# VH-VL binders against q9nqz5r112to327: the designs that were tried, part 10

Target 1, 216 residues: q9nqz5r112to327
Amino acid sequence: FQSSGVQHHPPEPKAQTEGNEDSEGKEQRWEMVMDKKHFKLWRRPITGTHLYQYRVFGTYTDVTPRQFFNVQLDTEYRKKWDALVIKLEVIERDVVSGSEVLHWVTHFPYPMYSRDYVYVRRYSVDQENNMMVLVSRAVEHPSVPESPEFVRVRSYESQMVIRPHKSFDENGFDYLLTYSDNPQTVFPRYCVSWMVSSGMPDFLEKLHMATLKAKN
Short names: E, the ipSAE of ESMFold2; O, the ipSAE of OpenDDE; V2, 0.75 times the mean of E and O plus 0.25 times the DockQ between their complexes.

## First folded at step 6 (VH-VL; framework fv_pozelimab)

Design f1 (at its last look DockQ between E and O 0.49; V2 from the best seeds 0.00; counts 0 for: pae E 8.0 > 2)
Fold by OpenDDE, look of step 6:
Structure f1 (fold): chain C 216 residues (1-216), chain A 120 residues (1-120), chain B 107 residues (1-107)
Amino acid sequence: as target 1 above (216 residues)
Amino acid sequence: QVQLQESGPGLVKPSETLSLTCTVSGGSISSYYWTWIRQPPGKGLEWIGYIYYSGSTNYNPSLKSRATISVDTSKNQFSLKLSSVTAADTAVYYCAREGYRSSWDYFDYWGQGTLVTVSS
Amino acid sequence: AIQMTQSPSSLSASVGDRVTITCRASQDIYNYLGWYQQKPGKAPKLLIYAASSLQSGVPSRFAGRGSGTDFTLTISSLQPEDFATYYCLQDFTYPYTFGQGTKVEIK
């Protein structure tokens, strides 16, 4: 029985040429930064800035889409597995849309000050198209003023699309995470982009482990 | 303690398929990545590929067309097949467990290695 | 594939000497670097991971440093059992790649 080793290669980013046509019509090309076990990390420069947008194409075969999705929605559980979280609270819930405003305070690598985020998150399950979507975007909220203790991150966007291999409740799915933020700092030369060196990969690993633990 | 042991023929003819098996003892093959690495005599190390216990594989592009790694969880074994071998494939072949901590990967347990010679 | 270049290819040293081996990556690999020791007829042994983290059971005379493209392994005081070949490994991206090795020989 030749076990056809299903090469579960994370889906290659189909260049969704969503042509953010830079003003000069040159599509910023995605660059692969990392090829790891569970994901490929891509980045592209944000025009006019020193910042990057990141994409993660990942796949898991040992957890369900629903489990993976639910862990990300559970703010209390995140406080348990994510040691970088100083504060994570739902500030407001919109009953009609199901959207939530969250205040997130997180540690940054020494010697950087902690950062806080105020963002709205929305999620949806599309059964017809067999996908789950989680979207977060920075917002201002009057009940969460800036504090001198933390650096407010004013630009933050995160989008995750989860596509089951089979169903929402069976192991196996692909996901695409698109992420950008402005941490309001220039990393020192000795500080490698924390996003690549530890931030994103570590987060993803912890998230996966948290999902596995929650399953059991 | 986890132990790995390579087994297979020490001699393979050119154009034939090299077949090796790694037997894991002292621990389950489940939940880990298992890797093959080779070392030609007097030369450095080359990563061949890995398999996850669920069957997911990744190969060195240099060997992708010829290498096949499989896993048998019931036997606590994983195997390497390398097709169309030449003298250049003469090497000590190691199986290893790929451990991880946070975002970093490393090979923490190794087999003793087995020499495979490609000769007519 | 990322190329890893070690320097020197070989060196001779005496017991008690300070030994430094360098590894250079063809691109930025941040801190995704490991160091391995291999003795003749034996499998490689993990010494350091994440560029500077000492593996459990490894003597403190071994130290890894560096980030980005340039890395160093230092043996502060060479012991008789340290005569071996040392390899750096990048685990930043597949395929994982080793340096060509540095043979530490007795003077």
Scores: ipSAE 0.466, ipTM 0.797, lowest interface PAE 1.5, mean pLDDT 90
Fold by ESMFold2, look of step 6:
Structure f1 (fold): chain C 216 residues (1-216), chain A 120 residues (1-120), chain B 107 residues (1-107)
Amino acid sequence: as target 1 above (216 residues)
Amino acid sequence: QVQLQESGPGLVKPSETLSLTCTVSGGSISSYYWTWIRQPPGKGLEWIGYIYYSGSTNYNPSLKSRATISVDTSKNQFSLKLSSVTAADTAVYYCAREGYRSSWDYFDYWGQGTLVTVSS
Amino acid sequence: AIQMTQSPSSLSASVGDRVTITCRASQDIYNYLGWYQQKPGKAPKLLIYAASSLQSGVPSRFAGRGSGTDFTLTISSLQPEDFATYYCLQDFTYPYTFGQGTKVEIK
């Protein structure tokens, strides 16, 4: 996985020339969509689609970075607190690289079919740069072929960087999440709206609550 | 049953600091967001800002340079200070609890409101 | 900040009338909209959240519709206790902003 330069401050894209840059054929810029209690949400159109790449900057002061990191890695716990998960299993682990391949099957809003993801993830704690990193990318795996039951998402990537305010074991941190997928089929506009209206905000709230409960 | 009650001086001189306290009874401050909202006489409502019980705050940009919200969990109270007031800050000030269902925010419990007049 | 524009500013109606109030957002706020009722000398009271979800204890004659930028509050049969000022609120992004209000007066 490639390390990215995570900002030490909120990542706010420039908006000086919105619209004009679009008409001149330049790459779309980040648009801040939501600014809520625990996070700020931006999005940017993916060229050639009606889909978006998303970026989240969030802050918590009531849980530790280590708790937040570990909750996201615990697939059995994820199945308990994330009601959208149909299936989440580790397919294999490469002991040399520490990479894991997972199969994730999740509900999507009616009337869309459930989606499935086959992805590789890697995670690390970087003591020198005082951060924790989780990265994921869609892959193909022979033991998980496409099934008519689910719509396979082939273009998926996710990166989260967590920076402690103090240490990994004291309350307080910032995180930056960059996320995109392409469900490989006609994606109704109401499902894009759902991501902003319910999907992302609800996931982040439930993740926070799950992290608080895991603390005990 | 949760109840909120504003308290503080009803008259404040220009350039001074407006200071209000909201006392929460019948429930705990913990695990909630606590908000100040104001309404100038005969006018609409303006969201001032909130505090999360752990200390995190956010403010309306129009008031950010002058507003401070704080919480005292031991007294089950939260407070508003608004510095450098003018006649434009004359309003009924409400405290409110922010409820949420999934990701929607709404104000489910309100104080009765207290009028603060800014005049010499 | 997101501008919330209510219409009309005021209206006169009789008991039993159907009343409709409109709220327009300056950008897409999806369904992050609430409706509040305020009587003179009282705090606002939540009626509807998430554009159309009725708060517990609120009579079913109140109904919210809409998504995106255009929203309505309808009172299907106005009652004496419904004469008040009504506000919409967007809770999509900070700062949260209210509409300017719609006063419903007795004819």
Scores: ipSAE 0.023, ipTM 0.599, lowest interface PAE 8.0, mean pLDDT 83
ESMFold2 (binder alone), look of step 6: mean pLDDT 91; pTM 0.924

Design f2 (at its last look DockQ between E and O 0.50; V2 from the best seeds 0.00; counts 0 for: pae E 7.9 > 2)
Fold by OpenDDE, look of step 6:
Formats: structure tokens, sequence, C-alpha cells
Structure f2 (fold): chain C 216 residues (1-216), chain A 120 residues (1-120), chain B 107 residues (1-107)
């Protein structure tokens, strides 16, 4: 049985013209940065800054959407597979909305100091539209003051949409991750973009592997 | 230790289809990406494409219209078909395992290569 | 596709010499570069990945450096077994592409 190789091309970003029209009315265009096995990485400049917003269009066929989704929610498990995590704790949970406030401390490439994030996360499963959504956004929280030990990242947004190929419990899905943050640093010359050089691709790979391991 | 071995005809006529098989031993074909690379005589290396054990494939755009890679997990083999061959397709064809560490990919195991000559 | 340009195309050296090969990418590929050694009639062998990481079993006389667009492979003291053709490979984006190769010949 010659398995007809299905070319799994990650979904191309449909130009959601949600044109953040910069002040000059020019839509910042997405630029493809990487084309890899499981994902395509795109970036666009954030108007008025030297920062970028990133989009990852990815596809997996060997894990279920639910598995992939659940691994991302499991903070204790993440501490096991993500060596960059110094601290990851849920500090508050809202039972009504299901929202959680988290404190995340992570290593940064040498010689940069570690960074900490305080953010709210929300997730939802939309059965009608056959998708899962995970959203995180930086917030301030009185129980998590800034520390001199870490650089507080005050601007952080992450949105992931998971779309099953079949169902939430069958292997195969596409996902779109939109990510932006301000690490409050100028990267050294040798670290042109930690996000592209190692950060995002490494994270995604580890996440995938963690999902596979959790499945078994 | 993982070993790869290419097999197939060493001679193909123009306009015909080149067909090669790579047999993997010493390890499972599962959970890896498997790649075909070719090298024309006296020239450099060209990446052709890869297949994942699940059947996912990617091809060099230069060969996409002609190249087909397939996998047979039961036989621990993967294959290359290249249609409409010309003299330009004369090359040593290598199969390789694509290893990875973190975000980086590399070819850590190679077959010995097989010469395919396109001639009338 | 990303173009990889190696320099020189060939060089002659003696045993014990320091040899440096350069590879330039047509765009920024960060550290997504590997180095391979190929001897006549043999398949390429991985030497270095991630621009500077030495593959297991490869002698320490081999060293990779660089980031962005410019990369170097250095052999600190050339040995008789090092006479071969060397290729750089970018694994930043598909399709993966090789340099044209650098042949290291005995003087």
Amino acid sequence: as target 1 above (216 residues)
Amino acid sequence: QVQLQESGPGLVKPSETLSLTCTVSGGSISSYYWTWIRQPPGKGLEWIGYIYYSGDTNYNPSLKSRATISVDTSKNQFSLKLSSVTAADTAVYYCAREGYRSSWDYFDYWGQGTLVTVSS
Amino acid sequence: AIQMTQSPSSLSASVGDRVTITCRASQDIYNYLGWYQQKPGKAPKLLIYAASSLQSGVPSRFAGRGSGTDFTLTISSLQPEDFATYYCLQDFTYPYTFGQGTKVEIK
C-alpha cells in the first residue's frame, strides 16, 4: 500500500486585513521568516516600535487537538519539559470566567537577565465552530510585585487557535499562534532575534515532544 | 546503529520514471523524517525532499512537480519516484535520516548512495 | 531559495596547516547552518550543526563559527584524513540548500 504522501502545508495566513493601519494608513505586511516542517513563522513590525509581532501557522498529524491543548494548560508538566522555566504558578483563578492569573519566570539567553511575566490566560472550546482558543495577556497583580532579580515584561500577548482536521480527539490539527512581547532589552549583535534563532522554534518543538510523551 | 541502503535501477531512459527505495535497518522508520538528496557527478548536493513516517512530505520546489516520496512502515522503507527524467537527473542519489536537536535539523545517517544514469 | 556561497571553491594545504572555509547565506539564517565532509565515493558526513556545535565523534580540530549570513569552518591542524570536500548546509528554511563545496587538496 503506497501511502500517498499528503503534503501537509501549514495553512497560509489568510491576510486577515485586520489592517492595523499605521498612522499613515499603510498596512504593515506580514513577512515570512521561516518555513519549517511543522510551521511557518511570520512577523510584522509593530508600529512605533522596534518590536515584531509573530504568527506561527503550524500543523501536526500525530497528536490530537485536545492533547496539544491540555499540555499547554498543564503548568506542572511544563516545568518538567521546559528547562527555561524558573517559576510558573497560578496565583489566582476566577471560577466564573475560568480565567487564571499566572506568574511566569523564565531564563533568557546569556548574558540577559531572567524575565518574569504576570499574565491572565483564558481558554475555550468552541464545539460549534470546531476550534480551541487559548489567550494570554500581561496584567498587573498586587500579589506579584516587581523584583530586582528579574526584568518584568509588561507587554505580552499570546493567542492560539487550534482547528482540528477531524475532531478534538483524533490526530491532526492546524493552529495559529499570534505572539508579541517586549522583553525590555536590546539584543546583542550575536542575538539578532532570539525569537527566530531559538526561542519560538525550540518552544514549539519541545511542546510537540511534550505532547507526544504525554500521550504515551 | 541505524543503517540506510539505496536500491533501484542504475540506468533509466529519458522521459521515464526514476524509482529508488531506501531500506532502513537497525532502527524504526517511525518518528523520524527521511530525506532524499542527490549529487550530479562532480557537482554539489541538492535536497530533493523528505517524508515523515506519517506520510507528510515536502519537496524542493525545483522538483515538486516530478518528485514523489512514499513510506512503507511495514517494510521499514521509503521511496523516491522522479518522473520525466532527463540527462540533468543523472546523479548519485542518497537517502538520509534527518535528525534534529532543539530547533536545528541535520542529516546524521546516510546511505552509501546509488548512481542513476539517464541515458538513451 | 536561500543561496549558500562557499569560499574558496578549492584550496591546497599541507598537513598541520590551519584551514578556513567560509560560507555566506543570501539572507540571515541566524545559526541554522551545518557543515559536512565528503570524501570521494562516500556520502557526506555531519561535522557541525547549529553553526558551532560539534557532532559527536568529530575531532576537536574542527570548529564552526558565525551567525547571520557569514559562517566559517576552521580546521586548526589539517590531518591526512581531512583532505576532502566540505559543504555548508542551511536548515533555516525549506528547501534546504547546500553550498557549492570547498575541496581541500594536498599541497
Scores: ipSAE 0.405, ipTM 0.779, lowest interface PAE 1.8, mean pLDDT 90
Fold by ESMFold2, look of step 6:
Structure f2 (fold): chain C 216 residues (1-216), chain A 120 residues (1-120), chain B 107 residues (1-107)
Amino acid sequence: as target 1 above (216 residues)
Amino acid sequence: QVQLQESGPGLVKPSETLSLTCTVSGGSISSYYWTWIRQPPGKGLEWIGYIYYSGDTNYNPSLKSRATISVDTSKNQFSLKLSSVTAADTAVYYCAREGYRSSWDYFDYWGQGTLVTVSS
Amino acid sequence: AIQMTQSPSSLSASVGDRVTITCRASQDIYNYLGWYQQKPGKAPKLLIYAASSLQSGVPSRFAGRGSGTDFTLTISSLQPEDFATYYCLQDFTYPYTFGQGTKVEIK
């Protein structure tokens, strides 16, 4: 059975409460910067910087939401399909809350040095509301002190919500990703340009291909 | 070896509807985006729009009110209808397959094109 | 809609010449730029995608450069079969738009 040609429209972008007003208190708006077949990309400036927050609304009709969710959680598999990953390890798990702390080291485009992240993530499957959620934010952890080899990213947040078109185990879903990062770069315009030309599109394509190939 | 072939009337009267079909052979229409592009004689190329095999469409705003693209997966075909045509719609019409890598879109397979003349 | 302007509109060159065609976008399109070759009576053929990536089966004498708003296609040593019209295409945002074309004629 193939999916029926159900049209899916992106939700209207909502203002976030984090630090996104100009010096006169005016709320900055989301600007659509890319409108492609599988996803739409918006951005809005982070006040006081040349950097942006990003929002992606995406749709796939050839993979299941469960496959898509699980691929993102599998750190060993991520190292195989994401060539930018230098290191990705779970440092600590809290079995009660389901939170995990990870250490992630990744290439950045030349001439930027590689960056590392220490972040907590939490993920859940909400069967009553028929959605899956993955959230992450930067934290400090005593087992992972800063290293001179990498630039430590101290400001990082990510949230993804996945909504099936039907069920978690049938093809078809929409997702909404909200992402912000401060890579502490002296090349902010280059970093922003790279995100649109390569960083986000390449990640999303590789994630899609990895999901198609995945065994769960 | 994927091949695309346009078919349809070569002459259409003004104010009527231009109707073309693209037949895909050597590959499945499923899992791809399918596109119509036109070229007036001696002029450049204009993107008309695409259809995904599941039915999702997108059109050039300049043609959106008049253009309809449809797909028939059982016949491995997709079609273009352009209503209320004028002499300005005289062109060679191409069908094409859209591929992508890392989100870049490109047209890797094209039909040979069919000339449609709008004249009384 | 993003306007794509090619320069020159036509040129004459000899076999063996180095030929450069320029394409300018009316706004930043990053590297979302393709180059197509069209011979008379034929459909266009993809040469370059992502501004600089050579399509499989395309001779290495074709090279694409640029990002942002300014792009070039270079043929390092023009061959008799390279007589054609060349088009750039932006695929950054809908509607996708082509340049007006550059006709390359052999002297």
Scores: ipSAE 0.033, ipTM 0.610, lowest interface PAE 7.9, mean pLDDT 85
ESMFold2 (binder alone), look of step 6: mean pLDDT 91; pTM 0.924

Design f3 (at its last look DockQ between E and O 0.32; V2 from the best seeds 0.00; counts 0 for: pae E 8.5 > 2)
Fold by ESMFold2, look of step 6:
Structure f3 (fold): chain C 216 residues (1-216), chain A 120 residues (1-120), chain B 107 residues (1-107)
Amino acid sequence: as target 1 above (216 residues)
Amino acid sequence: QVQLQESGPGLVKPSETLSLTCTVSGGSISSYYWTWIRQPPGKGLEWIGYIYYSGSTNYNPSLKSRATISVDTSKNQFSLKLSSVTAADTAVYYCAREGYRSSWDYFDYWGQGTLVTVSS
Amino acid sequence: AIQMTQSPSSLSASVGDRVTITCRASQDIYNYLGWYQQKPGKAPKLLIYAASSLQSGVPSRFAGRGSGTDFTLTISSLQPEDFATYYCLQDYTYPYTFGQGTKVEIK
């Protein structure tokens, strides 16, 4: 699953303590960093790194779970509503498993170079357990070698679970998103600060608006 | 256009329960977050908590054990109950609507406020 | 809870003066900062959200700036209707917390 902000604004980086990186083996609890109108955001240090895993719990009552699910899968529509996308293409589909390999190229906030991702995704509607699931993981693919134009992100994972309040085709649902990557940046504190101030909030807002427009 | 108005008793005895209702007119309570905020006389503002129109709540930890916010969508109203009150709970109580612009929250409509005095 | 500290607590100014009020957060709140104006006997009124975004109907003489922990509200040319108490509010995480207020009085 892809996370990005709508616009590149010059953020003012803030220094954070390094306690999570200095304390071996004790930096694994979820820390709530935002409790907002439509979602709650947590983060957890990734052991052995200076990076975070993020978790979002969100609720919408004005769109259906199926609309929300389908908007995230539609790569051509994503390019229309997400101005940060430079390229988003399905490279390969596995007919047996239904898994897809995608190449995603996206702007990152100034002064960072654009990043590209090669990832496999799989998605399902689980009617028995009343949920929809989207999962993605970084992978290597011979048709998409690294390019000097972009910084290849090699560690990327995303999982979203969507639970309807009623049915998949009636308004109202909760979702849980778990997300991590390693953007291979020399500015890790800046990147983390940007994700909280703009990146995740702007992406979630745009996704909601895109879902509403698809409904209409 | 949208108007909020607090109602309830202006005098409450210590150890009793403060109970207020906010009536929303000129707009729907649906699809919004609804908030209680208080201000002791001559002092600053304190956020009490919110309710989402579907019933989900969040409270200031300092008041969580005593505060209950509820919503009645059929009456276009939401309410605050604060139990075990003391003189420290004397304040002007405001209801407010939480506006939405992107992911940032702000209070775009406020009630006029109602003074609740806790006194023997 | 995040503590919000305003400075000054009060000030006296004349019509036409440039007034600056500061708000400091006890931790990084990014740009999740709003400014409210409260006149005597009335409810607060939203001026600025997201640290620098002007609410509809608010005069352009009001400007918000800052990110992280340090924020300012500036009134470029004080008008008679601007004599009030001003509050900052962080909406980064619950509980939402206000600064203690800055009273702007006529000199």
Scores: ipSAE 0.015, ipTM 0.580, lowest interface PAE 8.5, mean pLDDT 84
Fold by OpenDDE, look of step 6:
Structure f3 (fold): chain C 216 residues (1-216), chain A 120 residues (1-120), chain B 107 residues (1-107)
Amino acid sequence: as target 1 above (216 residues)
Amino acid sequence: QVQLQESGPGLVKPSETLSLTCTVSGGSISSYYWTWIRQPPGKGLEWIGYIYYSGSTNYNPSLKSRATISVDTSKNQFSLKLSSVTAADTAVYYCAREGYRSSWDYFDYWGQGTLVTVSS
Amino acid sequence: AIQMTQSPSSLSASVGDRVTITCRASQDIYNYLGWYQQKPGKAPKLLIYAASSLQSGVPSRFAGRGSGTDFTLTISSLQPEDFATYYCLQDYTYPYTFGQGTKVEIK
């Protein structure tokens, strides 16, 4: 039985031309910035800004979609494996929608001040379409006023879609993470690409390791 | 301590397939990336590709059409096949473990290398 | 593929000399650079990873610096065992690519 080594080529990002027709019709093209073991990192400029939107296409074969998904929902566990977290708390939970409002404070590269995020997160498991979705978006909340100690990030969006290779409980899945934020500063040249240089790759690696550890 | 050892024929005829095996000892092949690198005589190093213990592979685009890396976890081995070889494929072939720390990757353990000569 | 260019291709030095090798990437690779030492008939040995992090067991006379496109390996005081060929490696993106090497020879 020649086990046909299914070369799980990370799915070529089908250019979902979601034509966000920016007004001037020039579809900002995604640029691949990294090709690594577990992921490909893409970016595109956000029109009218000096910011980028990032997209990560990743694949794991040694953890289940459910494990990977659950680790991301576990805020207490994240405090243990993510050293950049200063604070991570659920502020509010909506029982009907399952949505949660979170306050997240995180270290930024020196000499930048720490940033705090207030965001709503929602997740869903779509069994019919065999996918899991996690969405986060910045919001304002009256119980979480701005502090002079942290720089409030007001624009934050994160979307992750997890697609199992087989099932939610068997090893192997692909994921797509779309991410954008405005850290409310112009990164110095040496920091301009902290997201690419260490931020995103390091986060993903830690998340993977955390998932593996949680499994055992 | 992890040790790697290359094995295979030192001579291959043109148009044939080069086959090498790397045996890992002193540690499990599980949970690591295992890599092949080659060095033509008197030249620099060329990354060929890697395999993860689960079977996921990645290849140098220059060799992708000819290179196949496989893993046998039961034997604690991984292998390289390079098809349609020419004199240009004459090189010392190294197997290596790809270690990682945070976001950075490196080759921390190497085999001694094995010379493969392509000659008629 | 990212091209890595080392300079010089070869150099002659004496024991005790300060030696500097440079590596330039064809694009910004941030700090995703390693340095390897290879002696004749031997496999490469990891010296430095993440541009400046010294591998365990490597003498402190070795130092890596740089970010972006320009990197340097410095040997502060060359020892007899340091005569070898040195390679830079980018691990920023696949395929990983090496510099052409710098041979450090005895004067």
Scores: ipSAE 0.398, ipTM 0.781, lowest interface PAE 1.8, mean pLDDT 89
ESMFold2 (binder alone), look of step 6: mean pLDDT 91; pTM 0.924

Design f4 (at its last look DockQ between E and O 0.30; V2 from the best seeds 0.00; counts 0 for: pae E 8.9 > 2)
Fold by OpenDDE, look of step 6:
Structure f4 (fold): chain C 216 residues (1-216), chain A 120 residues (1-120), chain B 107 residues (1-107)
Amino acid sequence: as target 1 above (216 residues)
Amino acid sequence: QVQLQESGPGLVKPSETLSLTCTVSGGSISSYYWTWIRQPPGKGLEWIGYIYSSGSTNYNPSLKSRATISVDTSKNQFSLKLSSVTAADTAVYYCAREGYRSSWDYFDYWGQGTLVTVSS
Amino acid sequence: AIQMTQSPSSLSASVGDRVTITCRASQDIYNYLGWYQQKPGKAPKLLIYAASSLQSGVPSRFAGRGSGTDFTLTISSLQPEDFATYYCLQDFTYPYTFGQGTKVEIK
């Protein structure tokens, strides 16, 4: 990441050539999908699947890294600003590591059934390197069995790195969100684009707005 | 209601710099993206670039080397400079406010446009 | 840059006619498309955003449809004030790009 006060657009990823090797030994390269004001969306195919991994390089200048970070940790607040959330609960908390197991149930676009996620999340603030990190990964938990009401998403990973332009408590930061999941469905062609057409952009917008509201 | 008005010379000589200013009234320039768009006579529309109130800019790659957009929040104005103009730069120049909903962007308010002719 | 191709470049119609204009993107732009109306000597006016969302104050006779690469603007019953040039705009990725325009003329 490079902090740029001149451009509202986040910097291009330096490691654009980073990718996986497919079965033929070919590197799966990142492809830029969207270039917007606040973010660039990249994707690369996941080898052996019809799925993509996504990266969002974004920048905000009107909220602090800490505000943005804290909003993402507040599950109760998320229930208020994210209408897609059906359920979001902390199932378990590890006091030593600070990690939490969460059960997340969310609406999916019609006619798709709702999905539920069980995942562990952890976060860290690295003052030495001036960054915040939030990581989520799907797990199984005995207290959260599968339900016939929802489709369990078994593969889910999310990583966000927040890099302040100045400090954690001053407006302005860049972030990198890396995201992948398997919704356990064959998306119709019109749904394949959901992540790009609405899902990710809407989420980011809502998150930003939620952050703005929270600071006031 | 937000209103935009372009101002500047209607005639520029080749190789000189075109300079236009857009004055915004009826609303603050803050918290919005402001855009320049041009239209050669009898032709379509071309997006030039935008500026945010913070000074962040983005340009059409076709014009990036020649275009500079600036903002003066104190005057509620933003400006366009286009260097090394040629006859191909003859156009009606519009300033516009870029509205947004979610990730969708649109131009909801426009100036009346100002014709700039490049001629010797 | 994404290329936007409109069809037709021009058409003649009568008041009351149903008019359909198409716009094709050189790549998938999902629903990131707007429609604008421009009358002679005037700035463009926003009609539709997000492919199908009608801008406030725009008559319901205007309708946008489509997703991906193919989009349509329909005027269900052409009115005298609708004779103008129409442009599609992709706002999916910078640089934003317009179609070449469709002139709707009186027959």
Scores: ipSAE 0.110, ipTM 0.706, lowest interface PAE 2.6, mean pLDDT 89
Fold by ESMFold2, look of step 6:
Structure f4 (fold): chain C 216 residues (1-216), chain A 120 residues (1-120), chain B 107 residues (1-107)
Amino acid sequence: as target 1 above (216 residues)
Amino acid sequence: QVQLQESGPGLVKPSETLSLTCTVSGGSISSYYWTWIRQPPGKGLEWIGYIYSSGSTNYNPSLKSRATISVDTSKNQFSLKLSSVTAADTAVYYCAREGYRSSWDYFDYWGQGTLVTVSS
Amino acid sequence: AIQMTQSPSSLSASVGDRVTITCRASQDIYNYLGWYQQKPGKAPKLLIYAASSLQSGVPSRFAGRGSGTDFTLTISSLQPEDFATYYCLQDFTYPYTFGQGTKVEIK
């Protein structure tokens, strides 16, 4: 799987990008919707839907990139700090490639049924380019057929690139997250608003707190 | 404990550049976002912009064409320059530290403020 | 930019009174709202963040409520040191914007 691409090259520089919102919005089709000290959030429409792809550029200065990377990969720890997780299991692991298939079941905002995801993930540390990469994509897997208990999400993609300010084991890094899913079929407009208002910000905060606690 | 102190000329002529420095003591300028906020006499507060020690900045769009915030890590200071000033830029200027939680921003430490008057 | 409108612009109250100040945002800012106290000649001081979370060292007589567009700051029993001007601040998105202030005066 590709460990590099346009997703790990954030806009240059953040202040100029923000100052040219009109020009950038016309040219790039990304719209900045939230601009906070620790992260910036953009979105763009997914073709043929009323849903959005999201992009986050963020910075933390009080945790190491290795801890941030590992916390996201640790499924047992994720179940402890993410109260929305109903199930999170590794279904299959390829020792040679390091790819894993996971089954993820999560709460959705009332009154939505819980959703489940079957996805492959890959992750790597690129010493040459001084970055860490995590990628995930929805797949089908014979061992995890659809269940009437949950609504299967079939279109899900996530890519995160982490770039240390210094080293992987010293505090400070930037990250770029690109995320989309299509939780089909009936997706209320308030769930789209929820992603901006609390879904993404709360996830990022909980992930940060979980990373801080993992240092101990 | 962290302390912030503004310094610079109290009187600036119209069309010239207002320059202020905030000196940080009791802590390092690294690891936080540093902000300028102003308050015209008898009026409310206006957020100007921030800087992070890497040089990353963000500005209020109303001031972006005229404002420049910079940092000198060797002196543990950050500064504001505001060009082409008018009487409307007369205000008490505060430097402040932004809190470091990702979900909510707040200003937990402030300088005492310095009045800058724009007049001939 | 998001406009923050406070009411009243000023009020007069006696020690021991319950005081309520309101702040309205021009769009949904969820709970991204802070409250600051400013005494004459001094810098503002943080009281409340995240609409309702009390800053360390702030007396429990201060309480923040609200979400969305309508927010309140309440002082349950006004003390002599509480006569000041109060500002709300939205921190939902840059540029961050303050309300115009509410001056609490002694009756």
Scores: ipSAE 0.012, ipTM 0.554, lowest interface PAE 8.9, mean pLDDT 82
ESMFold2 (binder alone), look of step 6: mean pLDDT 91; pTM 0.924

